# VH-VL binders against Metalloproteinase inhibitor 4 (TIMP4), part 15

Target 1, 195 residues: Metalloproteinase inhibitor 4 (TIMP4), of Bos taurus (Bovine) (o97563)
Amino acid sequence: CSCAPAHPQQHVCHSALAIRAKISSEKVVPASTDPADPQKMIRYEIKQIKMFKGFEKVNDIQYIYTPFDSSLCGVKLEANSQKRYLLTGQILSDGKVFVHLCNYIEPWENLSFLQRESLNHHYHLNCGCQITTCYAVPCTISAPNECLWTDWLLERKLYGYQAQHYVCMKHVDGSCSWYQGRLPLRKEFVDIIQP
Key: E = the ipSAE of ESMFold2; O = the ipSAE of OpenDDE; V2 = 0.75 times the mean of E and O plus 0.25 times the DockQ between their complexes.

## First folded at step 6 (VH-VL; framework fv_tixagevimab)

Design e1 (from a44 with heavy chain S31R; at its last look DockQ between E and O 0.39; V2 from the best seeds 0.00; counts 0 for: pae E 2.3 > 2)
Fold by ESMFold2, look of step 6:
Structure e1 (fold): chain C 195 residues (1-195), chain A 123 residues (1-123), chain B 109 residues (1-109)
Amino acid sequence: as target 1 above (195 residues)
Amino acid sequence: QMQLVQSGPEVKKPGTSVKVSCKASGFTFTRSAVQWVRQARGQRLEWIGWIVVGSGNTNYAQKFQERVTITRDMSTSTAYMELSSLRSEDTAVYYCAAEYFTGSRYYYGMDVWGQGTMVTVSS
Amino acid sequence: EIVLTQSPGTLSLSPGERATLSCRASQSVSSSYLAWYQQKPGQAPRLLIYGASSRATGIPDRFSGSGSGTDFTLTISRLEPEDFAVYYCQQYDSSPPLTFGQGTKVEIK
């Protein structure tokens, strides 16, 4: 399983749905109704606590599906537990809700306060911004609607302080910059990595 | 074929320095982080520090903070660890290991290891 | 600093038996930052499991990882002769440093 790195905001923007849920049970099921298809999936029964995105296509989700095999990007979730998850995923052509390792899936308790609040509005409303992963210096803006994601370069983390505490937000002039909470931030994180 | 190839064994006197090299091939070095770990005979693994190759940012375990310097040369795809003021208890096998960050995935784990470099500190 | 405590220290088993190795963290760690390594004498460690439960490339399906929070488990469902080695858990969830457990040696009874 291979995934491009993505900021939590990008995950929400590019996913068909984002929900907060508990996992009630799990069951191994066939991947299709075709008896010649040997592929298996894990079907998780969930209790949806809240939907942040996807309500225009689905409402109350009873089941989510993931590949059985972790080498095919299957994800293991803790069933029959009070553990709450943020789940992002896709809706397949047959209506099944599908999740895998490349989605943003996180125990709810690991989310920062800003992330929990941003799931209601700010992530979804700012999908016009581009978040660019910085791999090496120099890393500079190539477009005005771009925020530079620097957690890797500064902290050697996929989801570091920037991912946990900032939202890339669009200004009226079409530019984007990192913001924390309800107060505007300066563009001080733009161009922070230069030769 | 992802590889880390380390420099050969070293015998050093107390109070001197050693610099171990770690040459990468078969993956995008500039998108990786290189970590250094040592292991004395029969002992557990001990983390020394890491470098994010693309930025040159480093972090060291507190125990080594005053004596270790980790660097890299992106043009030769080589990371280096220099340990100064050597003591007899620094005798160990020193490993480099990489976590690489490709356009396809960043791994949460050290999936490429060097063969190890034996450093012996004695009079 | 997050301390990882592995148990048992030594596990003496025969080929074909099931091995269960435990790793307990002094603080909660994200499953995303928990890994398991195998090390044989005179060799570098080998990544087995990353993200607490995902097998690394080329790792047989008899190896599995589970757990979250403070308690993590490596299971070898049916020991093969090549599986007798020392196993380490490792975390990178705190700000530095990284830490390793002290290891569990799996040896032939």
Scores: ipSAE 0.475, ipTM 0.759, lowest interface PAE 2.3, mean pLDDT 85
Fold by OpenDDE, look of step 6:
Structure e1 (fold): chain C 195 residues (1-195), chain A 123 residues (1-123), chain B 109 residues (1-109)
Amino acid sequence: as target 1 above (195 residues)
Amino acid sequence: QMQLVQSGPEVKKPGTSVKVSCKASGFTFTRSAVQWVRQARGQRLEWIGWIVVGSGNTNYAQKFQERVTITRDMSTSTAYMELSSLRSEDTAVYYCAAEYFTGSRYYYGMDVWGQGTMVTVSS
Amino acid sequence: EIVLTQSPGTLSLSPGERATLSCRASQSVSSSYLAWYQQKPGQAPRLLIYGASSRATGIPDRFSGSGSGTDFTLTISRLEPEDFAVYYCQQYDSSPPLTFGQGTKVEIK
């Protein structure tokens, strides 16, 4: 499995849905109704806590599907736990919600305060901005509506400090630049402010 | 397909320096980070440091910070680890390992390893 | 730095048995930044699990990883003869050093 690197903002912009959910159970199911198709899927039963994106397409999500094999970008989630996830994914033609390793999936507790806030407004309001991953130096923007993502170069992390604490914001003139949100509050208070 | 090929074994005197090379092939070297790890005989893996190939940024374990230099040559897809002021305790197999930027946050780990380079420090 | 403590130090089992290896962190580690490696004598380590629960390419499904916070587990559902080796966990969450556990040796009973 290989994916194009993407900032969490880009992931949300390119996803059909974004939800906060717990994973209740998992079941291996056939990928299709065709008995000749040996492909398998993992079906996760989820408890949706909040929907940040996709409410115009689906209301309550009960199941999400992912490839069984990690080589096909299958995602392993912890079922029957109190662990909460941010799940982003797509809606298939048959209405199934589909997630894989190339989607932005993260334990909720690992998200920064800004990321949690940005799921409500900042990310989808700034989908007009292009976030470009820098793989090498020099790294320069090719258009004014572009932000350079340098976490990998600086921290050897895909989602480093910049991804955790910055949003690429679009200005009135069409240009984009990084905006640093407020410093994170104590974890105990974050859940109260942003359930 | 994806490979890291390291230079041959080294025998060094105390106080001297050793430079081990690690040549990459089969993946985009520019989008990788190369880590160096050593292992003395019968001992655990010990992290030395890493270099982000695209930027050249490095980070070293405190233990080696004053003696180690990790570099890379993008034109030859080769990473280097130089350890100076060698001591007998530096006798170990030195591994380079690469993690290539796949785009998934789940892909953290050294998924390509060199064959190892034995460095012997003796009087 | 984050210290990873693996247990047990040695696990003596027979082929076909289930192996459960523990890796405990001195502080919380994101699941995304926990990896497991296998090392056989005279060989370089090999990546088994990344992101705490994802199998690397070519790794059999008998290997599975789980855990969060400070407690992580590598499970080998049914040991094969080739599975007898030393296993290391490593974390990528904190600033360097990217620390390893001390290893668990899975040996034939």
Scores: ipSAE 0.576, ipTM 0.831, lowest interface PAE 0.8, mean pLDDT 90
ESMFold2 (binder alone), look of step 6: mean pLDDT 88; pTM 0.903

Design e2 (from d2 with heavy chain H105R; at its last look DockQ between E and O 0.46; V2 from the best seeds 0.52)
Fold by OpenDDE, look of step 6:
Structure e2 (fold): chain C 195 residues (1-195), chain A 123 residues (1-123), chain B 109 residues (1-109)
Amino acid sequence: as target 1 above (195 residues)
Amino acid sequence: QMQLVQSGPEVKKPGTSVKVSCKASGFTFTRSAVQWVRQARGQRLEWIGWIVVGSGNTNYAQKFQERVTITRDMSTSTAYMELSSLRSEDTAVYYCAADILTGSRYSYGMDVWGQGTMVTVSS
Amino acid sequence: EIVLTQSPGTLSLSPGERATLSCRASQSVSSSYLAWYQQKPGQAPRLLIYGASSRATGIPDRFSGSGSGTDFTLTISRLEPEDFAVYYCQQYDSSPPLTFGQGTKVEIK
C-alpha cells in the first residue's frame, strides 16, 4: 500500500463521505460472495456521531469495510472503545462504505479547532482549490487556484501547523490563498514560502 | 532497496574536525529528512541533529549547536555531518538515518539507517 | 525538551515469554509521534513501531505498541531468540531535539 500525501481539505474534497464515529465491533468477512475469492475484509460496526459529507448518498452508516491486510491498505481501528474517529471514505457500487489507509482517518481528539470547524463548512466550499505539497525549495504555485502546503517541508509532519490552522480558500477571482484560523501559529514560516 | 551508506572510520586528534558522509539510494532523497545520531560504546543513542533535505533547514541539539554542521548535496543524494573541536568524549559510532514516506502513510520514525561510522578521537 | 524515560533498564526473560517495555514522557506526546527502535549488538537501530502502535514494514506481529499521553508500551508477545536486544523509544512531537529514551535491554535469563 502506497499513498500520496494530501492535505485534510483535499482528503475531504476527494472523499464521498466524512463522518465522526465510534467503532463498536469488528468482524472478518469475505470480500465477495465468490467462494473462490480468498480475499478478506474487516467489517467495522460503527456508531455514527455526525456526518459532514455524504448526505445525498447515505444517511446512517452502520458498517464500514476495509481490507483485511495492511498491505492492501487495510485500516486498523480500535473497536469497543470510546475513541472517536474522523472517517473519510468512498461508497462502493454495492452501497458499502469503504475506507483504507489512504483515506484521511484521524482520532477526533487530534483534530484542531479549525479542522473541526472546517469539516462543517470551509472544506466543502473550497474544493475548487488545489493544495500542493511542497517537498523542496523553490516551491511555487503553477496556477492561481493553488495553495502550497509546507508542513512536510518545514516540519516533516503531514499534519503540522499549517494543516491544523489554515484553510485554502477560494476567492471570487478564482485564486486561492491560505486562510488563518483563530490560532495563526508560525505564520512567519508559512509566509516565507507562500508566494 | 533503500540504503544509507556512510563513509569509513576516522581517527582524529583533539581539536580537529571530522566530516562523515551518508549516501542515500533506493528512495527519493529530496523528500527525506536525515538525522544524525551517535552512540558511544555501551551508551545510549544520542541525537545530534537533522536536516530537511528539500529545504536544507537544520536543527541541532543544544549540546552540538556550536560544533556541528549538517549539510546535504541533492545532486549526489549525500548528507554530511561535520563535527569540529573534537574531544575524546566525541569518540563514538555516528549514524545517519532517514525518515521517508513508507507504505500508505508517513512513518514518523527513522526508516533507514546507515551502517555507522566509528570516529575515534585520541591524542 | 521532552524527556523519555524507559523502564525497566534491563529485562531478563526466557524465549517464549512476554516482554513489556515502558516509555514515559515528561509531557504529553501525540501517539502519532512516538516510535520504537530495536538495536542489536554491533548493528544500527531498526525501526519497529511508529505512531505508537503501527508496525514498520517487515516487523513481525509479535511486536506491538500501545499507549497515549505520557505512557507508551512496547510488547513482545512471545520472545524469539533474535529479540534479545536493546529497545529505544523516540518522540517527534516537540521541536528538536528529537529525544530518545535511555533504552531497555532485553536479555536472556
Scores: ipSAE 0.573, ipTM 0.816, lowest interface PAE 0.9, mean pLDDT 91
Fold by ESMFold2, look of step 6:
Structure e2 (fold): chain C 195 residues (1-195), chain A 123 residues (1-123), chain B 109 residues (1-109)
Amino acid sequence: as target 1 above (195 residues)
Amino acid sequence: QMQLVQSGPEVKKPGTSVKVSCKASGFTFTRSAVQWVRQARGQRLEWIGWIVVGSGNTNYAQKFQERVTITRDMSTSTAYMELSSLRSEDTAVYYCAADILTGSRYSYGMDVWGQGTMVTVSS
Amino acid sequence: EIVLTQSPGTLSLSPGERATLSCRASQSVSSSYLAWYQQKPGQAPRLLIYGASSRATGIPDRFSGSGSGTDFTLTISRLEPEDFAVYYCQQYDSSPPLTFGQGTKVEIK
């Protein structure tokens, strides 16, 4: 399975769902009720900690699904652990929450403070911006609502300092640029978080 | 399929320079970073530096900072490492290795390695 | 600079036995940046594990990685004859230099 690079903001904008969760257990299940369908999935039982996007489509998520076969972009998550994950994904027509290797999936500990706050306050408000991956110089904007994603060129990382500490923000005139916000003090701006 | 092919062995005198080439095939060179690592006989692996192919940005270990230059030629899909002011302690096998950008989860391991180039510095 | 210390220096075992190799970092390392390599004499290193616990392409199931913070482990559940080699851990947590441990040699008892 091959994935085109996408910035965390793009992932949130393009996904139906963004949640923070722990993985309780895993089970191999059939992909459908059709006995002629040989495809299998991994069903992960989750404990949802917080939902950032997807409120209009689902209430509280008990299970997520991914292809069993890694060649079909199945993703491996650590079950029976205290690890918290940011999960992005889609909701299938039958209501199943589906994730795969090309979604944005990260251990929560790997997210910066700005990314955690942007999941609540910034990413979804700025989906009118376009973020373009720079693979080589020269790399220039082609539209006013475009931000250039340069972490690879500068740091040899897909998700480097820019992805962790900046949001591509839309301005009143329709243009976009990278913004490193000054967030409120953490103690005054705290959600109640329970594992 | 993915491959790095290095130039052949070198025997050098102290005080001279060596330039090792590393030719890539079977992957998008522009989307990669090439790292250089050396190993003296019976010793641990030692990181020298990297180049991000698309930008030409380099980073060198402090030990080599004044003596190493890593470059690339995108038209031939080839990276180069030049080490100057050679001394007998520089006798080692020099490897190139590649990190390749993907979108799912970036691998921070070096998953494509060249065959190695023996550089011998005789006093 | 983050120093990686591997233990033991040499591990003498028979085929079929379980090998447990330790890598300790001088300061905390994100699991995303910890890798393990195998090297046989006269050969380039081969990537075994990346992200502390993910097997590289073509690496058999008997190899597994675990750990976080400063303590990381490579386990070979049942040694095969081809597994007798030197093993290195490596990190490149956010800032250079990238560093390798000194290696653990797994040899036939």
Scores: ipSAE 0.503, ipTM 0.741, lowest interface PAE 1.8, mean pLDDT 85
ESMFold2 (binder alone), look of step 6: mean pLDDT 88; pTM 0.890

Design e3 (from d2 with heavy chain L101F; at its last look DockQ between E and O 0.39; V2 from the best seeds 0.58)
Fold by OpenDDE, look of step 6:
Structure e3 (fold): chain C 195 residues (1-195), chain A 123 residues (1-123), chain B 109 residues (1-109)
Amino acid sequence: as target 1 above (195 residues)
Amino acid sequence: QMQLVQSGPEVKKPGTSVKVSCKASGFTFTRSAVQWVRQARGQRLEWIGWIVVGSGNTNYAQKFQERVTITRDMSTSTAYMELSSLRSEDTAVYYCAADIFTGSHYSYGMDVWGQGTMVTVSS
Amino acid sequence: EIVLTQSPGTLSLSPGERATLSCRASQSVSSSYLAWYQQKPGQAPRLLIYGASSRATGIPDRFSGSGSGTDFTLTISRLEPEDFAVYYCQQYDSSPPLTFGQGTKVEIK
């Protein structure tokens, strides 16, 4: 399984739901009711702590589904743990909540302060902005509503300093630019590409 | 086939400089980072530094910060490591290694390694 | 910097036996940023495991990685003759230096 990298903001914007949850248990279940279908799923029973996105589609989520095999982008979560996760995913036609490796799934403790706050407000309010990954210099925007993501360029990490401490904000004129949240007590990376 | 081909062995006098090349092929060089690692005979791997090819940003181990320069030429898909003020302790096999990013997957590891370049520093 | 300490220094085993190698970090390392390498005599290292538990391309399933936090393990379920080599762990979590462990030599008993 391989996934194109995306900024957490983009992940949230492209997901049907975003929740904070604990994983209570797991069970292997058939992917379908068709006996001829050998595919399996892992069904996680979850304890939803908070919902950030998806209110209009689902209320309390009890189960999430993921492919059994990692080759099919199945996600392994720690069940029977106090570990909290940010889960993003989709809602299938049958109403099941579906998550896979290409979704933004992260232990809650790994999220920055800004990321945690942005889940409530900033991310879903700024889905009109395009976040583009910079792979090499020069890297320039193609439209005013575009923000350049430079974590890969500067840190060789998908979720580096910029992903942890910046939000791509849309302005009244339709343009977008990075908003910096609270600064951590660590080495700062300056985005020299953004004007 | 993805590969890194390094320049040939070097014999240097103390106080001089050596520049080792590392030519990439078979993968998108501009999306990679190239690390340089050395290994003295019978010793452990020692991290020297790295360069992010797309940006040219470099970082060096503290031990080498004043003596090493890592560069890259994107047009020739070649990375370079220059070590100055050579001393006998610098005698080692020097490896370049690169991570591969296809645009859809990143393993956070050095996927491809050069064959190594023996650098001998002797009077 | 993060210091990685591998143990044991040398592991003497026979073909067919299970090998368990440890890599301990001086501070917590995200599983995404822990890699294992294999190096045979006279050869360059090769990537075995990335993300603490994912096998690199072409790596046999007898190799597996596990662990989190400060404790990581490389397991070779059944040693093959070609598996006798030196194994290194490396972390990518902290800013450079991207430190290696000192290595574990798996040798034939």
Scores: ipSAE 0.685, ipTM 0.854, lowest interface PAE 0.7, mean pLDDT 92
Fold by ESMFold2, look of step 6:
Structure e3 (fold): chain C 195 residues (1-195), chain A 123 residues (1-123), chain B 109 residues (1-109)
Amino acid sequence: as target 1 above (195 residues)
Amino acid sequence: QMQLVQSGPEVKKPGTSVKVSCKASGFTFTRSAVQWVRQARGQRLEWIGWIVVGSGNTNYAQKFQERVTITRDMSTSTAYMELSSLRSEDTAVYYCAADIFTGSHYSYGMDVWGQGTMVTVSS
Amino acid sequence: EIVLTQSPGTLSLSPGERATLSCRASQSVSSSYLAWYQQKPGQAPRLLIYGASSRATGIPDRFSGSGSGTDFTLTISRLEPEDFAVYYCQQYDSSPPLTFGQGTKVEIK
């Protein structure tokens, strides 16, 4: 399995849901009722602790589904445990909640304080900003609402210091830039205090 | 097919240097990091360092910091490892391996390896 | 530097038997950064397991990985003749150096 890289903010913006949950149990189930379909899924029973996004489609989630095989981007989660997870994913046409390795899925303890705060407020409020992955230097913005994601180039990490401690936030003039989870000051005010 | 092809065996005298090449094909070289690992006969794997191809940023194991230089040429999709001031204990097979930026945390692992280059240091 | 200690050093088993290989880290390692490799004589290592439990492409389902924190396990459910090799765990934690365990040799009894 390979995925297009995406910043945590992009994952939240593009996912149908984002929740904090524990995993109660797991069961291997058929992917469909068609006996000719050999595909399998893992059904995880969860205890939802908090929903950050997805209120318009579902209130409380009992089950989530992922492919059985890791080559089809199935994800392994620790069941029957006190471990809390951030889960992002999609809702299928039949109402099932679907997650895979290319979603943003993390043990809650691995999230920084700023990421936990940003899940409540900043990520989904700033989906009008564009976050562009930098693969090579030079890397420059091509639009005013663009932030450059550089963790790979600087640290050889998918989620480095920038992903953990910054949010791409929109200014009054429509431009975007990185901030440490604080609300951005108006550009005119910032220019006065930091000439 | 993702592939790394290394240069051929080297026999070197102590005090000289060796430069091993590692040519990539079948994947986007600029989105990768190339790592170098060596293995002396009957010994464990030993990490030497890496280069992020897109930036040229490097990191070396402390043991090699003073003697190793890792570079790349994006126009030929080739990484290089040069080890100077060679000693007899540097005799080993040297491997390059690629770490491809895939966007999944669960993808960490060197899944593309070169065939290895034997470097023999003798008087 | 994170030290990985594998046990046993050698595991002598017959085809068809179940193999259990252990890797212990000197400090906690995120499961996302733990990998297992197989190396046969005269060959480069081959990635088996990444993220502690996910099988790499083309790896048979008899190979499985588990564990978290400081303790990780590779299991081969029924040994095939081609599975007799040396197995290494490896970590990529938050910073260099990347380190390997010393290896576990799985050999024919």
Scores: ipSAE 0.612, ipTM 0.797, lowest interface PAE 1.4, mean pLDDT 86
ESMFold2 (binder alone), look of step 6: mean pLDDT 89; pTM 0.914

Design e4 (from d2 with light chain S30R; at its last look DockQ between E and O 0.48; V2 from the best seeds 0.61)
Fold by ESMFold2, look of step 8:
Structure e4 (fold): chain C 195 residues (1-195), chain A 123 residues (1-123), chain B 109 residues (1-109)
Amino acid sequence: as target 1 above (195 residues)
Amino acid sequence: QMQLVQSGPEVKKPGTSVKVSCKASGFTFTRSAVQWVRQARGQRLEWIGWIVVGSGNTNYAQKFQERVTITRDMSTSTAYMELSSLRSEDTAVYYCAADILTGSHYSYGMDVWGQGTMVTVSS
Amino acid sequence: EIVLTQSPGTLSLSPGERATLSCRASQSVRSSYLAWYQQKPGQAPRLLIYGASSRATGIPDRFSGSGSGTDFTLTISRLEPEDFAVYYCQQYDSSPPLTFGQGTKVEIK
């Protein structure tokens, strides 16, 4: 399994859905109805807590699917647990919700405050920005709507400080730049806590 | 095939330095980080430090901070680890290992290892 | 610094038996940053499991990993002759230093 690196904002922008959920159970199922097809999937039963993206395709998701084989990018999730996950993924042509190792999947507790708030608004509102991974210095922007993602170079992390605390935000002139988690991301009442 | 090839065995006197090389092939060296780990006979693996090849940024375990320097040469796809002020307890096999930036949320561990370099420190 | 403690120190078993190896962390480790390695005498370590539960490329299905937080397990469901080796857990969740457990030797009875 090989993945292109992507900032959490890119994952949300490029995924069909993004949800917060618990995993109720798991079951190994055939990948298709063809008995000659040896491929297996893991079907996870979920309890959806909140949907951040995907309202046009689905409303309340009962099952998600991933390849059984990790070489085909299957992901292991902890079932029958109080553990909450952020899940991103795609919707297959047959309507099945599909996730894999290359999606952005995190225990909810591992997300920063900025990430939790940005899932509600800022990530999907800024999909017109380009986020470019820097692999080596020098690394420079090539367009005004571009933000440079440097977590690897500075921290040797896929998801470092920029992934956790910054949104690439589009301005009225069409340019983009990194904004940190000190911007208001919700309605004006500071004492309102959603979950 | 992804490969790391290290320099040969070294026998050193206390108080001197050793520099071990680690040449990469079969993967994009610029997108990697190279880590160094050592193992004395019968002992656990001990992490020394890493270098992000693309930036040259390093991080060292506190134990080695004053004595180790990790470098790389991108033109030859080679990383280096130099340990100074050698003592007899530095006698160990020294390994390099590489991590390549992937987009997996579940980042891979070190699955590309050098063959090891025996460093013997004796009077 | 996160200290990893493996148990047992030595596990003496016959081919075909199930091996269960434990790794305990002094602090919580995100499971995406816990790995298991196999090492045979005179050889470099070989990655078996990453992300606590995902098998590395070319690793047989008899190897499985599980656990989260502070408690992690490597299971070899049916020992083969080539599986007798030392096994190490490793965490890379914290900012450096990265740490290894002291190892569990799986030996033939």
Scores: ipSAE 0.636, ipTM 0.808, lowest interface PAE 1.3, mean pLDDT 86
Fold by OpenDDE, look of step 6:
Structure e4 (fold): chain C 195 residues (1-195), chain A 123 residues (1-123), chain B 109 residues (1-109)
Amino acid sequence: as target 1 above (195 residues)
Amino acid sequence: QMQLVQSGPEVKKPGTSVKVSCKASGFTFTRSAVQWVRQARGQRLEWIGWIVVGSGNTNYAQKFQERVTITRDMSTSTAYMELSSLRSEDTAVYYCAADILTGSHYSYGMDVWGQGTMVTVSS
Amino acid sequence: EIVLTQSPGTLSLSPGERATLSCRASQSVRSSYLAWYQQKPGQAPRLLIYGASSRATGIPDRFSGSGSGTDFTLTISRLEPEDFAVYYCQQYDSSPPLTFGQGTKVEIK
């Protein structure tokens, strides 16, 4: 399994759906109806709590599918628990909801207030912005509609302070910049994050 | 093959300094962070500090903050750890380790370790 | 600073037995930021588990990690001769220092 790190906003923008859900049960199922196909999937039965994206494509999701093997980016979720997840994923041609490790999947409790709020509004409204991961300095934008994501550089975490408390917002002129949440960014990061 | 190759063993007098090198290959050095860890004979791993290669930002354990300097040269894919004011208690094997972004989900852990450098401080 | 306390200090077992190692944190650690390492005598440590429950590349299935909050566990379902070593946990949740546990030695009975 291989996928490039991405900001939660980018994950939401690139996903067909985003939901908050609990996992009721899991079952191993064939990947296809073809007996010659040895591939397996895990089918999770879920209880959808809220949908943030995907309204036009799917209504009430009962099952989500993921590869059985982690080598194929299969996701292991805790079934039969009260744990809530943010799930992002795709809709397959046959209508099945599909999730894998490259999708943004997080326990709901791990999401910041801004992230939770942004799922309702900010993320999908600002998909016109490009969020670029900054790996080294100097790190500069290549276009006005680009925001630099510095959590990896500064914290060595995919979802650090910036991802938790900032949204990349698109302006009227097409440019993008980070919008601060309710909590201020630590001073040591301000000079790098601000365009 | 991803690897870290450290410099050879060192024998130092008390009060002097030692600088250990750690050369990376087989992965994107600029996207990594390099940690330095030491281990005295028969003892536990002790975290010294780390450097984020892309930024050059460092952080040190309080115990070493006044004596250690971690640097990196991106052009040669080499990290360095310099420890000054050496004392007998600094005798240990010093390891460098790197967390690597391989294109998969980031494993929050040190994926690659150097072979270790023995530093002996004696009168 | 988060302190990781491993137990037991030494675990004496025979090949084929199940090994259960504990790592307790002084405060809550998010699972994503808990790692386990294996160190054999005269060798550098090796990453075994990351994210509390994910096996690193090349790590056999007999190794598994679990836990959340302050309590984490490394399990070796069936000990192989090569598994006798010292195991360390490390947390990445807090700002540095990135502390290690003191280690658990798994030795042959």
Scores: ipSAE 0.678, ipTM 0.848, lowest interface PAE 0.7, mean pLDDT 91
ESMFold2, look of step 6: ipSAE 0.587; ipTM 0.798
ESMFold2 (binder alone), look of step 6: mean pLDDT 88; pTM 0.890
ESMFold2, look of step 7: ipSAE 0.589; ipTM 0.796
ESMFold2 (binder alone), look of step 7: mean pLDDT 88; pTM 0.897
OpenDDE, look of step 7: ipSAE 0.665; ipTM 0.845
ESMFold2 (binder alone), look of step 8: mean pLDDT 88; pTM 0.879
OpenDDE, look of step 8: ipSAE 0.671; ipTM 0.841

